# VHH binders against q9c0y8, part 13

Target 1, 316 residues: q9c0y8
Amino acid sequence: MSASHPGILHEYTERLVAFELVGKSNVTLTSNVTRSLLLFVGGLGDGLLTVPYVQELVNPLDEIGWSIVQVQTQSSYIGWGTGSLKRDDEDLHKAVDYFLHIGGADFSTRKIVLMGHSTGSQNVLYYLTQSILPNYLIAGIAQAPVSDREAAYQFNGKEKTKELVDWVKAEYLDKGLGNDVLPRSKVENFFGEVPTSANRCIDLTDVRGNDDFFSSDLSADDFAKTFGNLKEISGSTAHSQLILLMSERDEFVSPSTDKAQLLNRFRESIRPTTSNSSLSGIIPGATHNVGPKSSPEALKWLINQLITALRSFIDQ

## First folded at step 5 (VHH)

Design f6 (framework vhh_7d4b_2)
Fold by ESMFold2-Fast, scan of step 5:
Structure f6 (fold): chain B 316 residues (1-316), chain A 122 residues (1-122)
Amino acid sequence: as target 1 above (316 residues)
Amino acid sequence: QVQLVESGGGVVQPGRSLRLSCAASGFTFSDYAMGWYRQAPGKQRELVASISSSGGSTNYADSVKGRFTISRDNSKNTMYLQMNSLKPEDTAVYYCAAEVTWSGGRTEYDYWGQGTQVTVSS
């Protein structure tokens, strides 16, 4: 669809941008009034305006004093195939730093929540747990956290996925060629037309690969290594809250997976326990992207849940 | 404006064949991976088959492997699904979809057709 959207395009670092959608109040992140920020990062293949519910969040958030910004990273659109969660994390920290110091002004008291969609959920968890850089987020929200490895099993077959992993390890990683782009003919069933490095392929498809946070076959010890290590907010003794929102009809999750049980296993692993938000849950009737094929109530549920979460984070 | 238009659906007896077509317009067809989805009443939407932008790579759901063949003709902006040895459980509305890049966590499909009904019954 062709459309125009009022907003501000921010250059938060060289060659990377973040788009602030402006709501009915016309208040922006550059105003003298300090606004709270929901920083949104999409999944693999996403860029600006590719996740439609983001547009639906603008005015509800505006009404409660929050702005929404979609961040572009080097991994946006097709860039993810030669990237990593570490590279994404570096980009996201630059965006956070930009919005704390926008225009050379001091907005260091700005409350920032990072919301990730799909593989953006891995970005949220990485930022809050594995990142070496200081944490300035008061909370992270993961929408449609999905196992990329188990999605590959579902769409390509488990044995073919394992054969790919073994081949990539033998022919690339063991030879120090982790940054080399894999031949398209070998991987296009997994990654389409996206140039994909050996390292990125393994991160997404191997058991306990660097992106493998959400697989249902992971142990309690595996979840403890990720969910069990949420960082303190820089300059505070408080820890960021983590909210996990799974889609009930997620087409990238096997029908054999008990989503409620899996969500409970993630939540049980969250440490400190104060970071385990009671607002985590399953979005009723939602497809992966809470799109048009969702139940009519799914989008409204998501919006209401986010408003409730953002209000609760202000009181923390 | 982007459009995907399905055709070729119908009613057939078990063991018969149907060929679905999806005509695309309004975008550079050869740049997009394409797929066929189906949804039976009361069931989750299921990926049936997908094909890379070049046509060099294909993927099939386990339930249709060996029976269905996906293909495309980039010169005609058209994708096909050849459905052989049809079973009653293949009864569904079949949707053509143009897909953004995939690797778990991709956004919902960029463009969808209106759907075409396939009914397999005696």
Scores: ipSAE 0.006, ipTM 0.268, lowest interface PAE 10.2, mean pLDDT 88

Design f7 (framework vhh_7d4b_2)
Fold by ESMFold2-Fast, scan of step 5:
Structure f7 (fold): chain B 316 residues (1-316), chain A 121 residues (1-121)
Amino acid sequence: as target 1 above (316 residues)
Amino acid sequence: QVQLVESGGGVVQPGRSLRLSCAASGFTFSDYAMGWYRQAPGKQRELVASISSSGGSTNYADSVKGRFTISRDNSKNTMYLQMNSLKPEDTAVYYCATEITWSGGRTYEYWGQGTQVTVSS
């Protein structure tokens, strides 16, 4: 579909942009009114406007004084195949720094929430647990946190995925060729036409690879290294909250996986315990991206959950 | 315009076989992993079998492993599900769908209308 969307395209660093969708109030982050913002990062293959529910969040958020901003990173669209969580985190810090200094009369009242979809959930968890948090970043929201490794097991087979990992380690990593792009003929069943480096392949498909935060076969010690390590907000003793929203009908999660049990294992691992949000849950009837094939109630549930979360953050 | 059209459903006795077909049009079929899903009345839709874009890799639900075989012919833009040793528990509407993958830099979700399979004694 072709369409025009009212908004502001922000150049937050050289060659990278963030798109702020404007709601019915016509108030923006560049106006004289200080607004809080939800900074949205998509998953693999995503960029601006590719996650359908983001557009549906604009007016509900606008009504409570929040703007939604979609971040384009170097990993957007096909760029992820030669990227890393570390590179994504560097881009996200630049975006946050930009929005902390733009618009409004009083930055002390501005709140920032980082929301991720799919592998954007890994970006959120990485940002909150492995980096020093900037002032005013108050929460992370992970929508459809799923294991890319277990998705590869489901679609390509566990043994074939392990064979790929072993081959990439032997032929690339052991030879210091981690940044080399893998031959398409060897990886097109996993990554299609996307140029994918040896490092990126291992990050996504290996046990305890750098992206492997959400796999159901991970130990309590594995979860303690991620969920158990939420960082302090710079200049404060406060900690950000983490909200986890799994999709009930997620195509990337094996039918044999008990999503409620897995979500509880994630939540039980969150430290400090005060960062564990009671707003975490399973989105009823939702597909991975809460798209048109979801049950009719899924999108409304997601919107209501997010509005409830964002309203609660203003009252803190 | 994207279309996925299932055929081959019907009513059979336990122990018999059916072959489902899914004809695809309006997109580059050979670029997409594909799957068969089923939904029985009052139950959630579940994955039955999936196949990689080249057909080189397949995956099956435990309940159908050894009885069902998924295959594809990219030259005909068609995917198949050979269902052997059918059981009453296999009774469901069967859907073909593209598997959402991160390959190609974008994911698209396409679904067929479904075809009924009834296994009755």
Scores: ipSAE 0.014, ipTM 0.292, lowest interface PAE 7.9, mean pLDDT 87

Design f8 (framework vhh_7d4b_2)
Fold by ESMFold2-Fast, scan of step 5:
Structure f8 (fold): chain B 316 residues (1-316), chain A 124 residues (1-124)
Amino acid sequence: as target 1 above (316 residues)
Amino acid sequence: QVQLVESGGGVVQPGRSLRLSCAASGFTFSDYAMGWYRQAPGKQRELVASISSSGGSTNYADSVKGRFTISRDNSKNTMYLQMNSLKPEDTAVYYCAAGYEITWSGGRTYYDYWGQGTQVTVSS
């Protein structure tokens, strides 16, 4: 259905926007009341309002003094095909910096949580593992963290995926053509109509590619390099919390994958151990995007889990 | 978690009818696309019929179109295949399947959950 939503469209850069949905209180990040912020980044193909549950978070967050903001990056919609996690991280840092410096913000009391959906989960983990974190960023939440590589194996076949990787390396990367867009006829079964660079294809589909954080065939040493490398919050000895929320009926994860075991392997790798949130779990009956095909309890579970997390962060 | 149980298979003479049922549990049945596959001895598994989550859209293999009818009752968590004018070439194990629509792959439905199958034999 089409709809109109009250809110504020923020220009956090000259070219990029973020949309703040306004709840029943009518209090915003630009008001004289200091509010905490959940900054939401979507997955491949997503833009503003494309993830249905985001709209459902507005009033529950508003009740506890939090605003939800949906960020548009250069990778939004079809832009991801020629992007990278590094470019996304640069956009997210600009958005975070913007929201820290607007309205009646008191930096001593404002908290920021970064939440990602799907490949937004890679964005969150990448952000938390870069240089020392801003003093206002206290947690990352990854919803539906999935292996894009193993999804490619599931839907296109493992050998066909490896054949693509080998061909892209030989015909593009070895020739210095990593930024060139691949012929659609070679990649349409993987990426549809989205223009996809050689580098981006390899990031998503190769073993230990730049996006390859969540694959079940990765070793404990591989997970130690990602989950084991969360950075400190500036001006504090504390580290950001990491909350991992997998979808029970995720269509991008093979039924042969033991999701509880895989989640436990991710969690065991988190360092420092104090960043391993007890609120991580599996969303009962949820599809990948917690959408209409999910069980009726899935959305309520997600909302309750997020509210529990955000309330705990205000109290330190 | 997900369980699919087929019933209604058997031995019938050519030209007769059978109705297969698939009882589903462990998921919200009304949210899933469903399909019937079959596998004859020495041949690969083929999709016979599929039905959307609402029941508003159906598709059939050319070999069964006009003879077979797929339906579902979301209130009973059950899918059916009505097989009319059966031929010896319809002899196969019939499998119930539940699937997901994959949005970034051009909207294809991938069937990851399967029943154990039910034998249909059409012979004199």
Scores: ipSAE 0.000, ipTM 0.139, lowest interface PAE 13.6, mean pLDDT 86

Design f9 (framework vhh_7d4b_2)
Fold by ESMFold2-Fast, scan of step 5:
Structure f9 (fold): chain B 316 residues (1-316), chain A 123 residues (1-123)
Amino acid sequence: as target 1 above (316 residues)
Amino acid sequence: QVQLVESGGGVVQPGRSLRLSCAASGFTFSDYAMGWYRQAPGKQRELVASISSSGGSTNYADSVKGRFTISRDNSKNTMYLQMNSLKPEDTAVYYCAADITWSGGRTPEYDYWGQGTQVTVSS
């Protein structure tokens, strides 16, 4: 269906935009009032307005002095198939830099929280682990962190996924053809019509591939390299917090996976332990994107949890 | 508008067979991977079978391998699930889904789900 949404479309770098939804106050990141921001990045296939709950966050966030901004990256829509977490990270840094320098912003007082949906969760975790974080970037939120590899096992079969990995390694990676797009006929049941490079295929589907942060078969040592590697905030002894919000009825997670146990393993691996937020949890009755087939309480739970988190960051 | 309509469910005794059909309209059926999910009361919805757009590749949950066969007829915009040797644990609502790839390229959307058809296996 078609609809109009009031907001500001920001061009944060060449060819890439970010869309700020405007709440009832009509206060924006371009106004004379300093606003904190929730910078939202979607998952594979997502772009602007594709995750419906984002619209539902606008007014609750507005009431507490926060704006929500959806970022388009080079990986938006079908671009992810030839991308990487590193390229996504570069785009997110450009967006963050842009939003520090507009409107009534005082870079010393504006707080930024990164929120990711689905593979946006990998983007958030990656961002928080690369280098010392600036003092305005205080937390990451990962909604529906899912193992892409285990999703492939569920949808395509474990052995067929391993056959694909072995074939891509032998025919592409071993030959230095990692940036080549795989023939659609060989991978259409994994990636549909999305042009997907050999490197991107391996990043998502191989054991300990570059995107393989959330798989239930990973060891404590594997999690220590990601969750255990959150970086310090510049000028502080504190580290950014990571909040993990898993969906109870996530269709991309095997029914055989104990989500509560897996979430606890992620949380126990977060270092320093003080960066492990008590606000992490399982969204009751939620589908992957907290959509219309979720229980009626799921969206309200998510909104309440986010408002509680964001308030705690500005009112402590 | 995308529409998926399931049929062929019913009540059957253990060891019997049922064939489910999914009739699709409102999109180019031959371009999309398709799948069958099921959901038993109090359980998470699970993928039981998937089929590529051409029909050349299929996948099955371990619990149904050797008993269920997924197929499609692109000329009729219809997907089928042949269920043989039915067991009480196969009792569930069965859902047709389009764009079944996990990777986001052809990921199932909420608009691309059918209403479901009940399968009950009991003596």
Scores: ipSAE 0.094, ipTM 0.560, lowest interface PAE 5.2, mean pLDDT 87

Design j1 (framework vhh_5j56_2)
Fold by ESMFold2-Fast, scan of step 5:
Structure j1 (fold): chain B 316 residues (1-316), chain A 126 residues (1-126)
Amino acid sequence: as target 1 above (316 residues)
Amino acid sequence: QVQLVESGGGLVQPGGSLRLSCVASGFTFSDYDSYAIGWFRQAPGKEREGLSSISGSSGGSTSYSDSVKGRFTISRDNAKNTVYLQMNSLKPEDTAVYYCARYEVTWSGGRTYDYWGQGTQVTVSS
């Protein structure tokens, strides 16, 4: 639906923007930039304003001295099909660097939290595990972490998904054509009309592909290589906290998967153990995007959980 | 944007030596942590064979296939943005088109291939 949203549109690098939404206080528009920031990255197909609960976070965050900033990456909208977690990570580092260095910011009091939705959860975990973290990045939040591979198994069939993987490897990767876009007729059941490269297809659908962090069939050793490898904050021995928020009625997770058990397995793998946030949990009655088919309490639970987390970070 | 260009191929007698070069443009070898460079070959009517790789970080590891171990040596010069394959004690069965490729090493130890060079012909014959 058509609507107007007050805020600041930041160009954090060439051709990529981040939209900082303004709450009722109008602080961002009427004073120097001194607020702490929740940088939000969406999932596959998402861009600015596509995840409905983001708008619902604006005023609750504003009341506690935080702004929500929606980060557009090269992977936004349909760009993900020819991208990678590595490319997304490069974009997110540029966004974080931009917000740490804009004029008028008081970095002694400013804190940054990175939050992802859906495949944005992979982006958050990847960011926290690849390199020493920028100063003042204090937490990552993953909402609806889901196995894209197991979703493909659920919607397309496990055998057909494995046949696709084998075909892409033989006809593209083994021939050095990893960046070539796959014929739509071969992948439309998996990725619709989105142009999808051979590399991106494999990253999302292969066992232990580059995106394959959340699959229920992964071993404790597999989780130790991801969740067990959180990096230190630059200039500190401190580590960021990781908060994992799974949706109870997530349509992308098989009904046969015990979500509480899977969440517990992720959390048990987190190292250092001090990064394992007690605020991780299951959003009661929530669909994947905490949308209209969720229970009425789901959105309020999510908002309250995020406000609790962000308040705790101010007191640190 | 990203390109890999091979050079140094040619005709050589059995027992001879060649040094192949792979020059990268559009990225720097200082960005190595998640990327590796490998050498591959393909003879007519045969599958592509991986020969050697050098992994991404400063001081990264090297690997060799059994068919070339002890005869071929991979090295890099980050200042020249170049990876080399020194080929000694060449045999007629080494005749092939030689390719360099960039690939990302995944957290699981797998490989995702990004870019391939056009290839350089090596012929070992009298």
Scores: ipSAE 0.000, ipTM 0.214, lowest interface PAE 13.4, mean pLDDT 85

Design j2 (framework vhh_5j56_2)
Fold by ESMFold2-Fast, scan of step 5:
Structure j2 (fold): chain B 316 residues (1-316), chain A 127 residues (1-127)
Amino acid sequence: as target 1 above (316 residues)
Amino acid sequence: QVQLVESGGGLVQPGGSLRLSCVASGFTFSDYDSYAIGWFRQAPGKEREGLSSISGSSGGSTSYSDSVKGRFTISRDNAKNTVYLQMNSLKPEDTAVYYCAAYEITWSGGRTEYDYWGQGTQVTVSS
């Protein structure tokens, strides 16, 4: 349905915006320097207002002194096909820097948590474990972390996916053409109408590609390399915390995958250990985006879990 | 395979300026534009400090440490495979060996780190 949403549209850098939804208190990030921020980044194809549960978080977060802001990056909508996790990370750092300082705030007065949905979960992990840029996040939350590679296996077939990877390597990467857009006829079954570079295709579909953080066939050593290095908060010896929330009925995860076991493998790989790792869990009855086809209790569970997590990040 | 060579260091008086250059060569299977390049420094008896980075395009995303933000400016010229660090309002505490470093966004185990390092160039701020 069509709707109007009260809020502030922030221009956090040239040509990129972030939308702050305003709750019943009418308190904003510009009006109160102590107001904390949940910065939300979506997955492939997402932009502002495309993930329905985000709107449902506004008032529950408002009640505990938090704003929610949805960030647009260069990868929003169809831009992801020629992007990378590093380019996304650079955009997210610009957004964090902007929100950390608006209204006269600074890191001592304002706390920021980054939450990602779907491939936004890879953005969260990259920011907290691999980014070379200074870290001012107190925590990250990954919702519906899924393997894009295993999703490609599920929907297109494992052998066809491997044939694509081999072809892209031979015809593009081996020839130094990683930034070239692949012919649509070769990738439309994987990425639809989205212009997709050779590098981006490999990042998403190859074993140990740059986006391949969540595949069930990865080893404990692989997970240690992706989860094992939570960054220190800049200017502090404290480390950012990480919470993972998988969807029980996630249509992008193979029915043969034991989600509880996989989640436990992710959780056990996080280093340094976080006091709040027990808040990671499986959202009961949830589809990938916790949408209308989810069980009725799924959204309420997600809201309650997020409120608990956000409180724990500032009380501990 | 990738090699980085720094230049432009030297002796300068407090309040002076220097421009460091980092020239890159030896790229295989990827373009210069696919590499992020950063500047680091290390003074005797101190840990290596990250100062600034620039992403894989001319006029691309930049970052700065708090100690140099507003005084130092990073830029790149992809036609010359070169990154510059313009250093203004130099202070005695800026005295260090300055290193250029590069990494390609490639995943060989999940964590990205600077893979290639130059040999460094000495910057001394004194009378």
Scores: ipSAE 0.000, ipTM 0.109, lowest interface PAE 17.9, mean pLDDT 86

Design j3 (framework vhh_5j56_2)
Fold by ESMFold2-Fast, scan of step 5:
Structure j3 (fold): chain B 316 residues (1-316), chain A 129 residues (1-129)
Amino acid sequence: as target 1 above (316 residues)
Amino acid sequence: QVQLVESGGGLVQPGGSLRLSCVASGFTFSDYDSYAIGWFRQAPGKEREGLSSISGSSGGSTSYSDSVKGRFTISRDNAKNTVYLQMNSLKPEDTAVYYCAADITWSGGRTLPSEYDYWGQGTQVTVSS
């Protein structure tokens, strides 16, 4: 519960920070050696140090010349309820730009990988599909890509979720009130105490809402509009790799969903096909956040998979 | 494919007790899975009535209809993939076919038949002297 974490807190904007964690080599604090960076963005409610496996990645990444950097966005903690994938994307571009220009050193050799957890997976896919990617951003990794809409069906009931969507459309969106915060009494069973705008509610819970990338009831045509649109890296003909890592025991995915089949459907939709990483897979025995209730092998598998991926990006 | 099989029905005298069992296959009960298992009954010529539900969420929330509250108790044994309905102080009006149902995309709240996608074949309970 109470602990000190050595690292560098970067101010990538006047109001937003990124925390670069220090590995056992202490190179981050004791030398100016340029390291490649895994920029990590969490899911809904996450901020700095809230995803437990991030701390476990520090030393394995340190050993291969990588640092993990946890990025705070405007959507961190409770901010997501009035946010959007577009606003998150703007913050993530600012973070990447900061790390490409920090220290005035030659960063032509620095590689950057963007990794997301949970709704951070939507952030990664959105980032890779919207515009020409910044220099040296060579891959995106999506851990526990899940449908927020189908999770709402699972925890609140499908009929109640559809009733909420219809009500928000009629009372807010149709009236041009998409940026207004919904009454807590109408949404607290979905979003708790988090102030949630009409637009954000629809983005997360409506069929083909702006966040609805991973639902099992989406068509191949729907997946082609997202996975099918990966962008080139600036100044190169190369495209970023996309790595999808689903949790085998993900409590936010219905037990009736064949996760291997769903993952295969995502992967088959990736364009260009060269961006479909062979390192995508299912984390054996993992809960959603690869937490303490996972099988003992789950965290080790995740660490080994990430080390394998990050090593391959430097050796190319 | 999800399948539910009920057992434990039969003939019982008024004031007696029965324990019904519902065994699931094609789906495994877990404290971390989001699901609801409900018990329903249907007498001849009537619609199905919800009696009780138990969720798969941590701690397992339970609910009961007013007609059975205090007399019936729902429980689960995840190791046996089984949900039970303990029925005490049975009355002639409890005579019905009893159904177990699952919604593996729903974590509970109330016993509405429309919320359940998977149904067992039913087990007959007859309360008569």
Scores: ipSAE 0.000, ipTM 0.101, lowest interface PAE 20.9, mean pLDDT 84

Design j4 (framework vhh_5j56_2)
Fold by ESMFold2-Fast, scan of step 5:
Structure j4 (fold): chain B 316 residues (1-316), chain A 131 residues (1-131)
Amino acid sequence: as target 1 above (316 residues)
Amino acid sequence: QVQLVESGGGLVQPGGSLRLSCVASGFTFSDYDSYAIGWFRQAPGKEREGLSSISGSSGGSTSYSDSVKGRFTISRDNAKNTVYLQMNSLKPEDTAVYYCAAGYEVTWSGGRTYPSQYDYWGQGTQVTVSS
């Protein structure tokens, strides 16, 4: 729908912005009162205001002294097709650095949590585990962590997805053409009109590709590589916490997948064990984006779960 | 209560045709300006596969997977609140449970989505292609 939203548009680096929605208090991240920050990154195709529940978080977070900011990265909207988790990570660290240096904030006073939706969940995990850059997040929240590879199997068929992977490897990766955009006619049914590089295609659709964190067919050793090494918070021996919130009715997860069992496998792989938040769970009745078609209780559950988590980070 | 009900499945000979219907209740397709109706299938031992989608706002935007393009056609009858999947030149490998789904599509500036979101699913209808 068409709408106007009061807030602050932050330019955190050249050409990239982050939008802070303003709650009823009218207190912002640029005020002299230091606020804590929930930094939100969407999934494939998302940008500012595209995930409907984010707007519903503004006032509940405002009441507990938290601001919510949606980050535009180079991968926002259609940019993801020529991107990577590494490029996303670089953008997210620039956003974090920016927010640590505005409104009287410094790292010791401003608490930052990164929340990702869908493939934003991979961004959260990459930041907390694989990134070579310093960790300034007290926690990460992964909402609707889903296997993009298994979603491709579901939407296009497993055999067709493997055929695409084999073709991209033979015709592009083996020839050093990983950065080249694939012909639309070959990938239209997977990625639509989004220009998609050979590397990005493989990252999303190959077994153990760089984005392949959440597939149900991965081994305990595979999960140990993605969940098993959460970073210390920079300047501290404390580790960031990880919260995983799966959607009960997630349409991108095969009906043959036991979501509760898969969530338990993710959680069992988290190291150190102190990073395994008891607040991880399944959002009852939620669709992938906890949208208007979810059960009526889904959004309220998500809001209550997030408020509980964020308050625990301040009250400790 | 929003509900989708599939019908038209059954046993058919190779080379035959079937038309599946998906009737919606609790809403009208014209109420879903940013929503699409899609057809999916799942065969035993395989992942669920997306086959086709049609825009909920006008019915002018359609998509097809390569496995069915040229053989299957999606269409919409807003007066009957029904979406159809016309299946021609059926093959044994088309044997599956077929589902219709309705949901919110996130669109790019070019009009495509990946992945699409589907909030409501029908119970499925069995299609068996054999002698």
Scores: ipSAE 0.000, ipTM 0.196, lowest interface PAE 14.6, mean pLDDT 85

